VHH binders against Diaminopimelate decarboxylase (lysA). Designs and how they scored, part 39

Target 1, 379 residues: Diaminopimelate decarboxylase (lysA), of Deinococcus radiodurans (q9rtk2)
Amino acid sequence: MSLSRHALQDAAQRFGTPLYLYDAEELDAALWRVQRAFGDARIFYAMKANPNLNLLRRYAAAGVGFECVSLGELLRAEAAGAGGERMILNGPAKSDAEYAAAARLGATIVVDREEEVVLLPPGSRVLVRVNPAMTVSTHEHLATGTARSKFGLTPEQVPGTLAELRDAGHEVLGLHMHIGSAIEQAEDFTAAFARVTELRAHIGGLSVLNVGGGWSLNADLEGIAYEAHEAARVFGAELWVEPGRYLVASAGWLLTRVVGTKRTGRNFCLVDAGMTEFLRPMLYGASHPLYPMWDALATEVWDVAGPACESGDLIARGVPLPTPQRGHLLLIGEAGAYGASMSSTYLSRPRPAEVLWTGHDWQLLRRRETPQDIWAAEV
Key: E = the ipSAE of ESMFold2; O = the ipSAE of OpenDDE; V2 = 0.75 times the mean of E and O plus 0.25 times the DockQ between their complexes.

## First folded at step 22 (VHH; framework vhh_7pa5_2)

Design Y3 (from X3 with Y32H; at its last fold request DockQ between E and O 0.87; V2 from the best seeds 0.00; counts 0 for: pae E 3.2 > 2, grease 25 > 24.2)
Fold by OpenDDE, fold request of step 23:
Structure Y3 (fold): chain B 379 residues (1-379), chain A 121 residues (1-121)
Amino acid sequence: as target 1 above (379 residues)
Amino acid sequence: QVQLVESGGGMVQPGGSLRLSCAASGFTFSKHRMSWVRRAPGKGPEWVSDISYRGKSTYYADSVKGRFTISRDNAKNTLYLQMNSLKPEDTALYYCAKDTWEYPNWGYDYWGQGTQVTVSS
């Protein structure tokens, strides 16, 4: 970890808890790893992982593009200074507003279904998303490349759709694929890439092959890059990648405070962060590293529970912790992705502040919401 | 075996400077945050400064901020503390410490033997 315990304590004091924290050093390191592994591939940050405008500006300045999956994300990317070839619109159910915005911004549009051929703005730059119908070892909701998923065209649909797109006057750049999330081994991509490259015989060469993202934090980037480049080479295509989680997950933490304990059927370490701040544990059963920022004479097994009146509002089950006390700080790791971005106002709970460690100080990236912010749009 | 060996301590007059070094061995130095901690006579340990594993992040106690600079050379497995504008209250045994976030440890899992810094007229 690049974060100082003392700096974290300072952050808690200055900004309160719960608090999202990001480390510029770790952000840079993650990006560097991707750049090193993939070489001249174009990188599009999947901002759904973390759409914070300051982070987007950092990426824009670094020459990173953006994969956007909503109008809001398109507009965020625009606000960050991106446009044209540096912007991708993706999604299984695009709105007219999203098509219009993409056209205005010159974004590359990923065609997810055949029906989109007649929905696209005239003269669109397009990729066709192919679903390779692969099974990956991840949560079902994270498996976007399976036959049963709502994403992409079947390989059989791809040739005809490409032809229709060309006939309609669109600029067909190539193919898009995304096989899932939390993919660790390069070999998991091998079959998917093989399936996609089989299309070469039917559709010919391409300008672009976008292989998406979905890399685990411990992913073999070099191996994945090798496979991806080989696939792109088959088509004579430029390689595009869409890392999201990989870029930001390990560079972010959630700092929460112990509000109390209880010893009933189980030992509960009660904290001020829960499902409204950090949804991944509840939604995906995700396990995140926990770093107690205290010591005690005894270590026991605890459930870490949030404040929501939901039985499932647990950050962790059965974890060893030094005996916690009210006021202690608990740091949750790997929270830079799909933490803040998936936070909600459930229970009228304001979203946490977000801060960036610059290497010597904290920079506020998002102020803590007030309850009034939550119902600002209500009449 | 993890070893941390401090050096560079000594006696200086107020306003003087010293540069402490800590030679680390027995672990992958470049993967760990490191700290300087000092213990003045009759007082408990006081954190002075820490530095990230890549050396790009530094943090200082208010008492030394602006006067001390922590740095590291990962190629040499060495931690440094440049101490300028030294004050009598800086007199202490200075320890190099390996930071740890790994359960069940909190704070530091290894310490050196320390190097004595004495600031006196």
Scores: ipSAE 0.806, ipTM 0.926, lowest interface PAE 0.6, mean pLDDT 94
Fold by ESMFold2, look of step 22:
Structure Y3 (fold): chain B 379 residues (1-379), chain A 121 residues (1-121)
Amino acid sequence: as target 1 above (379 residues)
Amino acid sequence: QVQLVESGGGMVQPGGSLRLSCAASGFTFSKHRMSWVRRAPGKGPEWVSDISYRGKSTYYADSVKGRFTISRDNAKNTLYLQMNSLKPEDTALYYCAKDTWEYPNWGYDYWGQGTQVTVSS
């Protein structure tokens, strides 16, 4: 844990709670690990993990591109200073506005379905997303089975689609794949890479093989990078990768304050952050490390619950904590990805502020919303 | 066995300088945030400064900011505190402390025996 307890106490005083915090040192370290493992592969940050413009500017300054899944994300990448050759537009159901923006910006468009051949702007730069028909065993809420089956073409559809794209005058760069989330070991990719490299006999070489991301925080990056480079070598292709969560999750935290406690057969530690600030535990069943900023004579087992009138508003179940008291600070780790980006104004709760530890002081990245911000668009 | 050994204390006149060292052993020094804490005569412990495990982030108590500089050498497993423009109120026993976020020890889990700094005319 890179952050000073004293800096965290200062942040709570200055910015209030709940509060998202990021550490520049940890952001840099995560990018360095990816660059070290993947060598000269091109890195495209999947900004859905955390699209804060200040973070995007840091990545753009480091030469990192962006994987975008909406008009808003394309425009964020542009605002961060990315050139079009460093932008990818992905998604199964692209709008006309998204196609137009991608054409204007010179972004690479990932073709997800055969119909897109006739929908693309003239002279588009394209990759074709292939679904290698692989099931990756993960947590049920994070499972890639039927939820991921809507993505990409079958391997059998790929040769015809590539040919049609070339006949339509598009710049066909190669293939895109993305097999799941929370992938830890190189072997999780083996069948998918084998299935995709079999296409060499039918489609020849490629300029680009984009293998996506989806790496767990504990991923064997060196092993995964080896397998990905071998797959790209089969096609003579440049390797592209799309880390999202890996780059930001461990560099971010959610700081929350104990509101009170309740003992009803189970011990509840009630905190000021819940499902509207941090949806991952409820949506994915995810567990996150917890760091109390206090101590006590006794340690007991607690459920950590948020403030919403929802029975499922639980940050954690059955965790050992020193006995909490109202006013104590609790830090939730691995919250830099799919935390703030998935926060909501449900119950008309304003979204929290976000701050960056620069190494010596806190920089405000996002002010706390006011109630007026929540309804500003209502007429 | 974790061991932290402070050195470099001594007697100086106001306005003087000292450099404290803390030799660490028995753990992977480069994986841990480190702190300096001091205890003046008749007073409780006062946090002075801390430094991130890579040495890139530093934070200081207001009472020492601009006068003290914390640093570390991970190759030598050593923590440093450069103290300039010393004042009589800096007189204290200075401790090197290992910070931890690991259950069950939330706080400083290991301390040295301290090195005395005395600022007096």
Scores: ipSAE 0.526, ipTM 0.852, lowest interface PAE 2.8, mean pLDDT 90
ESMFold2 (binder alone), look of step 22: mean pLDDT 83; pTM 0.844
OpenDDE, look of step 22: ipSAE 0.800; ipTM 0.923
ESMFold2, fold request of step 23: ipSAE 0.448, 0.359, 0.474; ipTM 0.827, 0.782, 0.831
ESMFold2 (binder alone), fold request of step 23: mean pLDDT 82, 82, 82; pTM 0.835, 0.830, 0.841
OpenDDE, fold request of step 23: ipSAE 0.797, 0.805; ipTM 0.923, 0.927

Design Y4 (from X6 with G107A; at its last look DockQ between E and O 0.80; V2 from the best seeds 0.00; counts 0 for: pae E 4.2 > 2)
Fold by OpenDDE, look of step 22:
Structure Y4 (fold): chain B 379 residues (1-379), chain A 121 residues (1-121)
Amino acid sequence: as target 1 above (379 residues)
Amino acid sequence: QVQLVESGGGMVQPGGSLRLSCAASGFTFSKYRMSWVRRAPGKGPEWVSDISYRGKSTYYADSVKGRFTISRDNAKNTLYLQMNSLKPEDTALYYCAKETWEYPNWAYDHWGQGTQVTVSS
């Protein structure tokens, strides 16, 4: 744990709960690890993990680019000071507005399907996304490189599509691949890279190989980097990577407060954060480390439950905790990615505030929403 | 075996300065947050200051803000506390403590023996 307990208590007092917290020191450390492992590779932050503008500005200042999957994300990247070759537009179903924005900003466009050849702005800089048609050891909804997925071209489609793109006058830089998120098995990457490099015989050399991201927090970055560089070398290509979760997950926490307990069929630790603030446990069955900021004489098994009137609104099931009491603080780890970004206003619950520990103080990154913010666009 | 050995304590007059040191061994010092905690006679322990594992983040109790500075040298496995503008109420035994979030310890898993600081005219 990188954060001061006392600083956390101060944050709760100043900003309330639930509260997203980020540590600048941890953000920098994660980025440094990636930079060290991958060397001269170009890094594009997968913004969907956490699109907070302040975080984006930090990355931009550090020379990191942005992989964007929506118009909003393109505009966020622009707002953060990025442009040109530092921006990538990706997505399986791009809109005309997204194409137009990409053209305006000079972003590299990832072609996801053959139909896009005639949809691209004139003279686009492009990558072609390859679906390696592989099974990976992750949640089904997080697997993007399977044959069944809606992403990318088959290897068989790639040579013809590249040719069509070139004939159409686009600048074809190379290939893109992304096999999933939270991949724990290094072999999955090895196999995926092998599949892509088989295309060398058919398509020749490339300027760029973008191997995406999807690294688990405990991934062997050096090993993955080695394989990725080897794959890029096969094509004579520059290596691009798109870490998202890896950069921000461990640098962020969700601070929640116990509002009560219930002892019925099970023991419930009731907290003020739930599925509307942190969706990953419910959606993906994700398990996150919990740090009770209290002590007690007894430790028991508890379900940590949110306030939503949904049976599935559990942050954790069957976890040992010191006996909780109303008012106690519970810290949820690895919440820097797909926490705030996936928060919703379900049940008309305002999104939490976001704060950054700068090393000496808390900086407000996002104010807590009001209910009126939620229905501001309603007539 | 984890060891924390404090030094640098002594007797000073009000307004004086001391610099405490804590020599750490038996663990990877650079991977852990560290704290200074003090205990005055007849009182419970009071947290004074903490510092991140990389030394880039510091936090202080209100009672010592502006007067005390926590720092560390990871190459030397040493924690420091520069104490300026000392007051009689700063009189206490000062402990170096290794922070942890691991059960069953929810704050500190190791302490030194402490170094005595006495502020008196």
Scores: ipSAE 0.828, ipTM 0.934, lowest interface PAE 0.6, mean pLDDT 95
Fold by ESMFold2, look of step 22:
Structure Y4 (fold): chain B 379 residues (1-379), chain A 121 residues (1-121)
Amino acid sequence: as target 1 above (379 residues)
Amino acid sequence: QVQLVESGGGMVQPGGSLRLSCAASGFTFSKYRMSWVRRAPGKGPEWVSDISYRGKSTYYADSVKGRFTISRDNAKNTLYLQMNSLKPEDTALYYCAKETWEYPNWAYDHWGQGTQVTVSS
């Protein structure tokens, strides 16, 4: 935990809770680790992890590009100051508006299915997404590179699709792949890279190999980068990478306040953040570090529960905590990715404010929604 | 074992300066946030300042802002507090403290023995 306890208490007082907090030092450190590990590879931040425009502006100023999966994400990248050469449009079900925006902006379009050959704007810059038909992990719901995944073309479809794209007059840069999420070790890439590099004999060299992202927070980036560069060298290609979660998760936290406790056979620590602010525990059963900002004479086992009218609104189950009391602050770690970006206004709860620690003071990145903001589009 | 040894205290006139040092050993210094905490005669501990692992982020109590500067040298495993424009109310025993956010809670898990700063006129 990189943030000052006293600065966190100040933030809770100034901005209220629940509150998303980011640390500029940790954002910079994560980007540095990727740059160090991957050398001259081009980095495209997968903004779905956290699309806050202020974070995007920081990445754009550092020369980082963006991987976008919607019209809104393309327009966010444009608003952040990225040129089209630093934009990628991905996704299995692109709309006409997304194709048109990508063409206007000069973004690189990732072809996910054969049908897109006839749907692309004239003269598009393209990559073809290949599904290496490999299970990267034993977690079926997390794997995107399996044969049953909805993403990408089979290796057998790739040579024909590349030829058709060239015949249609498109600028074919090369291949895109993304083998999964929560990848820790270089060995998890080995079979996928082997399957993709077999294509060299059939398709020749490429300008670009984009290997996606999906690295766990404790990933062996040096080993992964070595494997990725080896794969790119087989094609004579420059390497592109698409980190999302890795760049932001450990640089962000969700600060919540204990609203009360109850003991009804189980001990419940009730807090003011739950599934509407931070969906990951309920949706995925995800475990996040907890940092109580108090001490007590006794440590007991507690369920940390959110405020929603849902039995599954549980931040953590069965965790030892010093005995909580109303008003105590609890910090949830590794919340910089897929936290705020997946927040909702369910129960008409306003989305939290978001703040950045600059090294000396808090900068507001997103004001807390008012109740009126929630229904502003209703007519 | 973890050791924190403060030095650099002494007697000084109001308006004077002192630089405190804290020599750290027995742990990977660069992995931890560090704090200065002081205890004035007859009073409880008062947080003075803290600094991030890499030294890029600093935070100060209102009573010392603009007068005190915290810094660290991770190559030398030392924490510093530059104290300028000293006032009689700065008179205290100054401790170097190692922060931890290890389960179950935040704490200062190790303290030095302190170095005395006396500001008298």
Scores: ipSAE 0.403, ipTM 0.801, lowest interface PAE 4.2, mean pLDDT 90
ESMFold2 (binder alone), look of step 22: mean pLDDT 84; pTM 0.855

Design Y5 (from X3 with Y103L; at its last fold request DockQ between E and O 0.77; V2 from the best seeds 0.00; counts 0 for: pae E 4.2 > 2, grease 24.3 > 24.2)
Fold by OpenDDE, fold request of step 26:
Order: C-alpha cells, then sequence, then structure tokens
Structure Y5 (fold): chain B 379 residues (1-379), chain A 121 residues (1-121)
C-alpha cells in the first residue's frame, strides 16, 4: 500500500467518514501493467467498476477508451471527452435513447441479440457478442459467459447475424466476448477462445476481436494477453480489451470510523460504513482486506457491522482485530471497484465523498451528498 | 534478516543542513513504503515523513514541512532525508522504519538503530 497512514488520518479529519480514497500512483501502476502485458491492444475501461468523472478524465487523457453499458455511462464518457472509436456501447437490452446516443457519438455498438439487426441506427459500427457457453467459477451474478446467461449470441447464430448486419449496411468490425469476472489463470480463457476461433472457418477474418475483461486482481496478465493475441491473430484482428475492476479495485479504499462496540453473542465492531456505502460484502459475500489504524494489547475476533437496520449489514464476519474503540479508523481495501459505483441512498444515507491522493495532497473528486441531494428530484 | 542502518547524523548549527541515509536489506525494498521517525530527549517517538514504495508520493509532519525532503533510490535500497533549515527542536535520534500494512497494528514492523542529529549553537 502506497498511502500514508498519516495522510489517511488527515483525510478523515478534512473530509470525514465514510470516505472513498484513491491513490493516483496505484491507478497509474495498474494501467501500466495492462499496457505492458497487452502491448498494442486497445484498452476500454469498463467504467461500471467506477464511473467517477475525474477518474474517467484521467483515463481519457491517457488514451484509454470506455465501455459503456447505459445511457448514463455514455454521457459520462462524453463528458470526459471521449467519442467515436474510443467509446463502446454494450448491453443486453439497449434502449432507443442509447442507440441514438451511440449514433450521435459514433460509438461502436455491441450487438447482443439477433433482434438488434433492425434496431441499430443506419450505418452503425458494430461488434457481435458471442456467448461461448462456458462455465466459470465465480458468483452466478458475475458469470456472463454461461449457456444460461442473458448475454450474447450463440456461436451458431453468429454467422447469420453477421451476414444480416452487413446486408443492412452496417460496418461489422468483429466479435466481442466476455466470460465472467475474477478470472485468474490464462487457461480459463483457453476454451472460450477456442470456441470463438472455431468461427473463423465460417465467418472469415475480422477487423476487431474484443475479449472483454474479468481479470482477477492477481491475474496472469501476460498469459491472458498471449492467449488473447493468439485468438485475435487467427482472425487477423486488432485486439480490444475491457478491464474494469483490475484497473481501479486495488487503487481504492474505503475509510470508515468505529462508532462503538458490542459484546453480546458475538463481538461487534460497529462502523459508520455499511451496505449503503459498500455493498459487495453483503451482496456477493465478498471478503476485503481490513486495516485497523490503531494499536491494542489484545486481538480478538470481531464482526464488522454497519449502521443499517439490516441484519445482513456486515462488512466482515469473524475477523481478528485489535480491540477497537470509538473513534478508531478502519481502512477497507480493494474498494476502488464496485464500491462507490454500487453505493445507494437506502435509508436516506448520503453517498460518501471521494478523494484522490495525488502524491502530495488530497484532491476532492466527489463531495459528500447531503440529505437534500437525495430527495432533490422528489416533488 | 531485515536490516535498516541509518547514517548521516551529526552536530550542526541552527540553520544548517544534514542528509540522512538508510541502507535497507533483507527484504524487497521497492515494495514497501518507508518512514522517518525521530525521538527527542524526554519525548516519545514522532513521525517525521513517509514515502511510497515507488517514491512518487511523500508526506510530512507539519513541523518539518518545507524544510525536510524524503526520497528513495530503490536500485540502491536506500532511503534519504534531506534536512534543511535545521532548528534546535529538530534535535533527536532519527530512525528509518519500514511501514507495513500486513500487521493489524498501527506502526512499523522494522526499525533501524537510529542516527543522532544535534542542532545547537
Amino acid sequence: as target 1 above (379 residues)
Amino acid sequence: QVQLVESGGGMVQPGGSLRLSCAASGFTFSKYRMSWVRRAPGKGPEWVSDISYRGKSTYYADSVKGRFTISRDNAKNTLYLQMNSLKPEDTALYYCAKDTWELPNWGYDYWGQGTQVTVSS
């Protein structure tokens, strides 16, 4: 971890808690790792991981494109200065507004189903998403490449759909695939790539092969890159990748304050962050590293519980911590992805502020919401 | 075995300068954030400055901000502290410390033996 403990204390004092923190150095390092591993591949940030406009501007400035899965994300990308070939519209159920925005911006549209052939704006630049029907060892909600998944065309549907798209006057660039998330080993992609490359005999060469993302934080990027490049080579295609979580997860933290303790049937470390700020533990059963920023003589087993009036509002269960006291700071790691982006205003709780460590100071990226912000649209 | 060896301390007059060095060994230096901590006579340890693993991020105590500069050379496994405009209140034993996030406690997992800095007329 590159963040200073003392800087973190300063951040808590200046901006309060809960607080999302990002480290520019870590963000840059993650991007560099991807660039190094994948070489000339085009990188599209899957911004659903973290759509903060300041982060998007950083990526835009670095020449990174954006994969967008909603109108809001398209508009965020636009606001960050992206357009044209630097923008991808993806999604299983696109709206007319999304098609229109994509056309306006010149975004590449990922065709997810056959019905879209007649829904596309005239002369669209398109990729066809292939579902390789592979089982991936991940949470069901994170598996996107299984046979039962709502995403993509079957390999059998691809040749006919490509033909129809071309006949309709669209610019067919190639194929898109995304098999899931939290994939660590290159071998996990082997079968999927093999299935997709079998299409070469039927559809011929392609301009683009987009292999999506889904890399774990400890993923073998070099191995994955090798496999991906080989697959692209089969088609004579340019390689596109869509990292999201990998770019931002390890570069972000959630800082929370201990509100108190409870010793009943279990030991509870009560903190001011919960399911409304950080949903992954409750939703996915995700385990995140915890860094207590205090000393104590004794270490005990604690449940870290949020403030929500929900029994499931636990950040962690059964973790060893030095004996906590009210006022202590607890840092939650790997929170740069699907933390702030999945935060909610449940219980009328304002979303946390977000700050960036620039190397010498904290920069505010998002102000803390007020209750009035929450119901601003209510009549 | 992890070793941190400080050097460069000495006696200087107020307004003078010193440059401290810390030679690190026994661990992958470039993977860890490092800190300088000092202990003045009769006082507890005081954090002075820290620097990220790549040397791109630095942070300073208010008492030394603008006067001290922390840096590192990962190729040489060395941490530095340039101290300018020294004051009598800077008199202390200065420690190089390895800052870790692997422990559930606040602080550092390894310290050097320290180097004495004395600022006096």
Scores: ipSAE 0.799, ipTM 0.927, lowest interface PAE 0.6, mean pLDDT 94
Fold by ESMFold2, look of step 22:
Structure Y5 (fold): chain B 379 residues (1-379), chain A 121 residues (1-121)
Amino acid sequence: as target 1 above (379 residues)
Amino acid sequence: QVQLVESGGGMVQPGGSLRLSCAASGFTFSKYRMSWVRRAPGKGPEWVSDISYRGKSTYYADSVKGRFTISRDNAKNTLYLQMNSLKPEDTALYYCAKDTWELPNWGYDYWGQGTQVTVSS
């Protein structure tokens, strides 16, 4: 852990709990690992993982582009200072407003289905998304590169679609692929890359091969980068990559405070963060590291439960903890991705503040919502 | 086995300077945050400063901010504390401590023997 326990205690006092915390040192380290592994490949941050404008500004200042999946994300990239050449619009069901914004901004549009050929703004810059029909070794519901995925064209549809895009007057840069999430090993990419590089005989060279992201936090980046560069070389293409979770997850935490305990056959540690702040455990069954910021004579097994009147509002089940007491601080790790971005105002609970450790002090990135913020749009 | 050996203490007049060192062995030094903790006569332990595993983040107790500087050399497995503008209240036994976020030793799992700093007029 890169964060000081004393800085964390200071943050809880100054900003309250629950609180999202990010560490600039860990953000920089993750980006450096990607840059080192992928060399001159162009990096587009998949902002769905964490779209906080202050984080986007840091990436834009470092020359990182953005992968966007909505009008709001395109506008966030613009607000962060990215030019259109550093923007990608992706998604299987783009709206007219999204097409119009992409055209205005000069963003690259990822064609996900054949119908889009006639829907694109005139003279669009495009990539065609290929689904290589490969099952990823992670959970099947998280896989995006399977034959049953709603994303992308089959390899057999690609040559005709490229031809139609060129005939319609669009600037066809090449191909996009994204085979899944939580991928650790280079071999998980090998079959997908082989399937895609077989297209070389049918479509010729490309300007760009975008291999997406979806790397686990423990991924063999050098091995994956080697495979990705080999695939790009087959087409003579520039390599683009789209890390999201990898860049931010381990650089962020959720700080929560124990409200109380109860013992009713199992031991419950009740905390002030739950499903409205951090949905991943309930939605995906995700397991996150927990760091108690206290000690005690006994260590027992506890369920860590949030404040909602929902049986599924559990942060963790069956976790060893020193005996918790009201007021103790508990830190939830690997919360920098799909944490704050997936928070809600269910139960009219305001979204937490977000802060960044600069190396010497805390910088506020997002103020805590007020109750009025929650209903401000209701008339 | 994990060993932490502090040195560089001594007697100094108010306003003086000392540089403490802590030689670390028996673990991968660059993997862990390191801390300085002190114990004044008749008092419990007081955290002084800590530093991130790569040395890029530092944090200080209010009582020492601006006067003390923590640093580390990961190639030499050594932690440092530069102490300037010393005051009689800085008189204490100074410990180097290995931080851990792992149970069962959450907090500081290993300590050195300490090095005495005495600031007297």
Scores: ipSAE 0.486, ipTM 0.835, lowest interface PAE 3.0, mean pLDDT 90
ESMFold2 (binder alone), look of step 22: mean pLDDT 81; pTM 0.821
OpenDDE, look of step 22: ipSAE 0.629; ipTM 0.868
ESMFold2, fold request of step 26: ipSAE 0.383, 0.256, 0.367; ipTM 0.791, 0.725, 0.783
ESMFold2 (binder alone), fold request of step 26: mean pLDDT 82, 82, 82; pTM 0.827, 0.831, 0.831
OpenDDE, fold request of step 26: ipSAE 0.754, 0.651; ipTM 0.904, 0.867

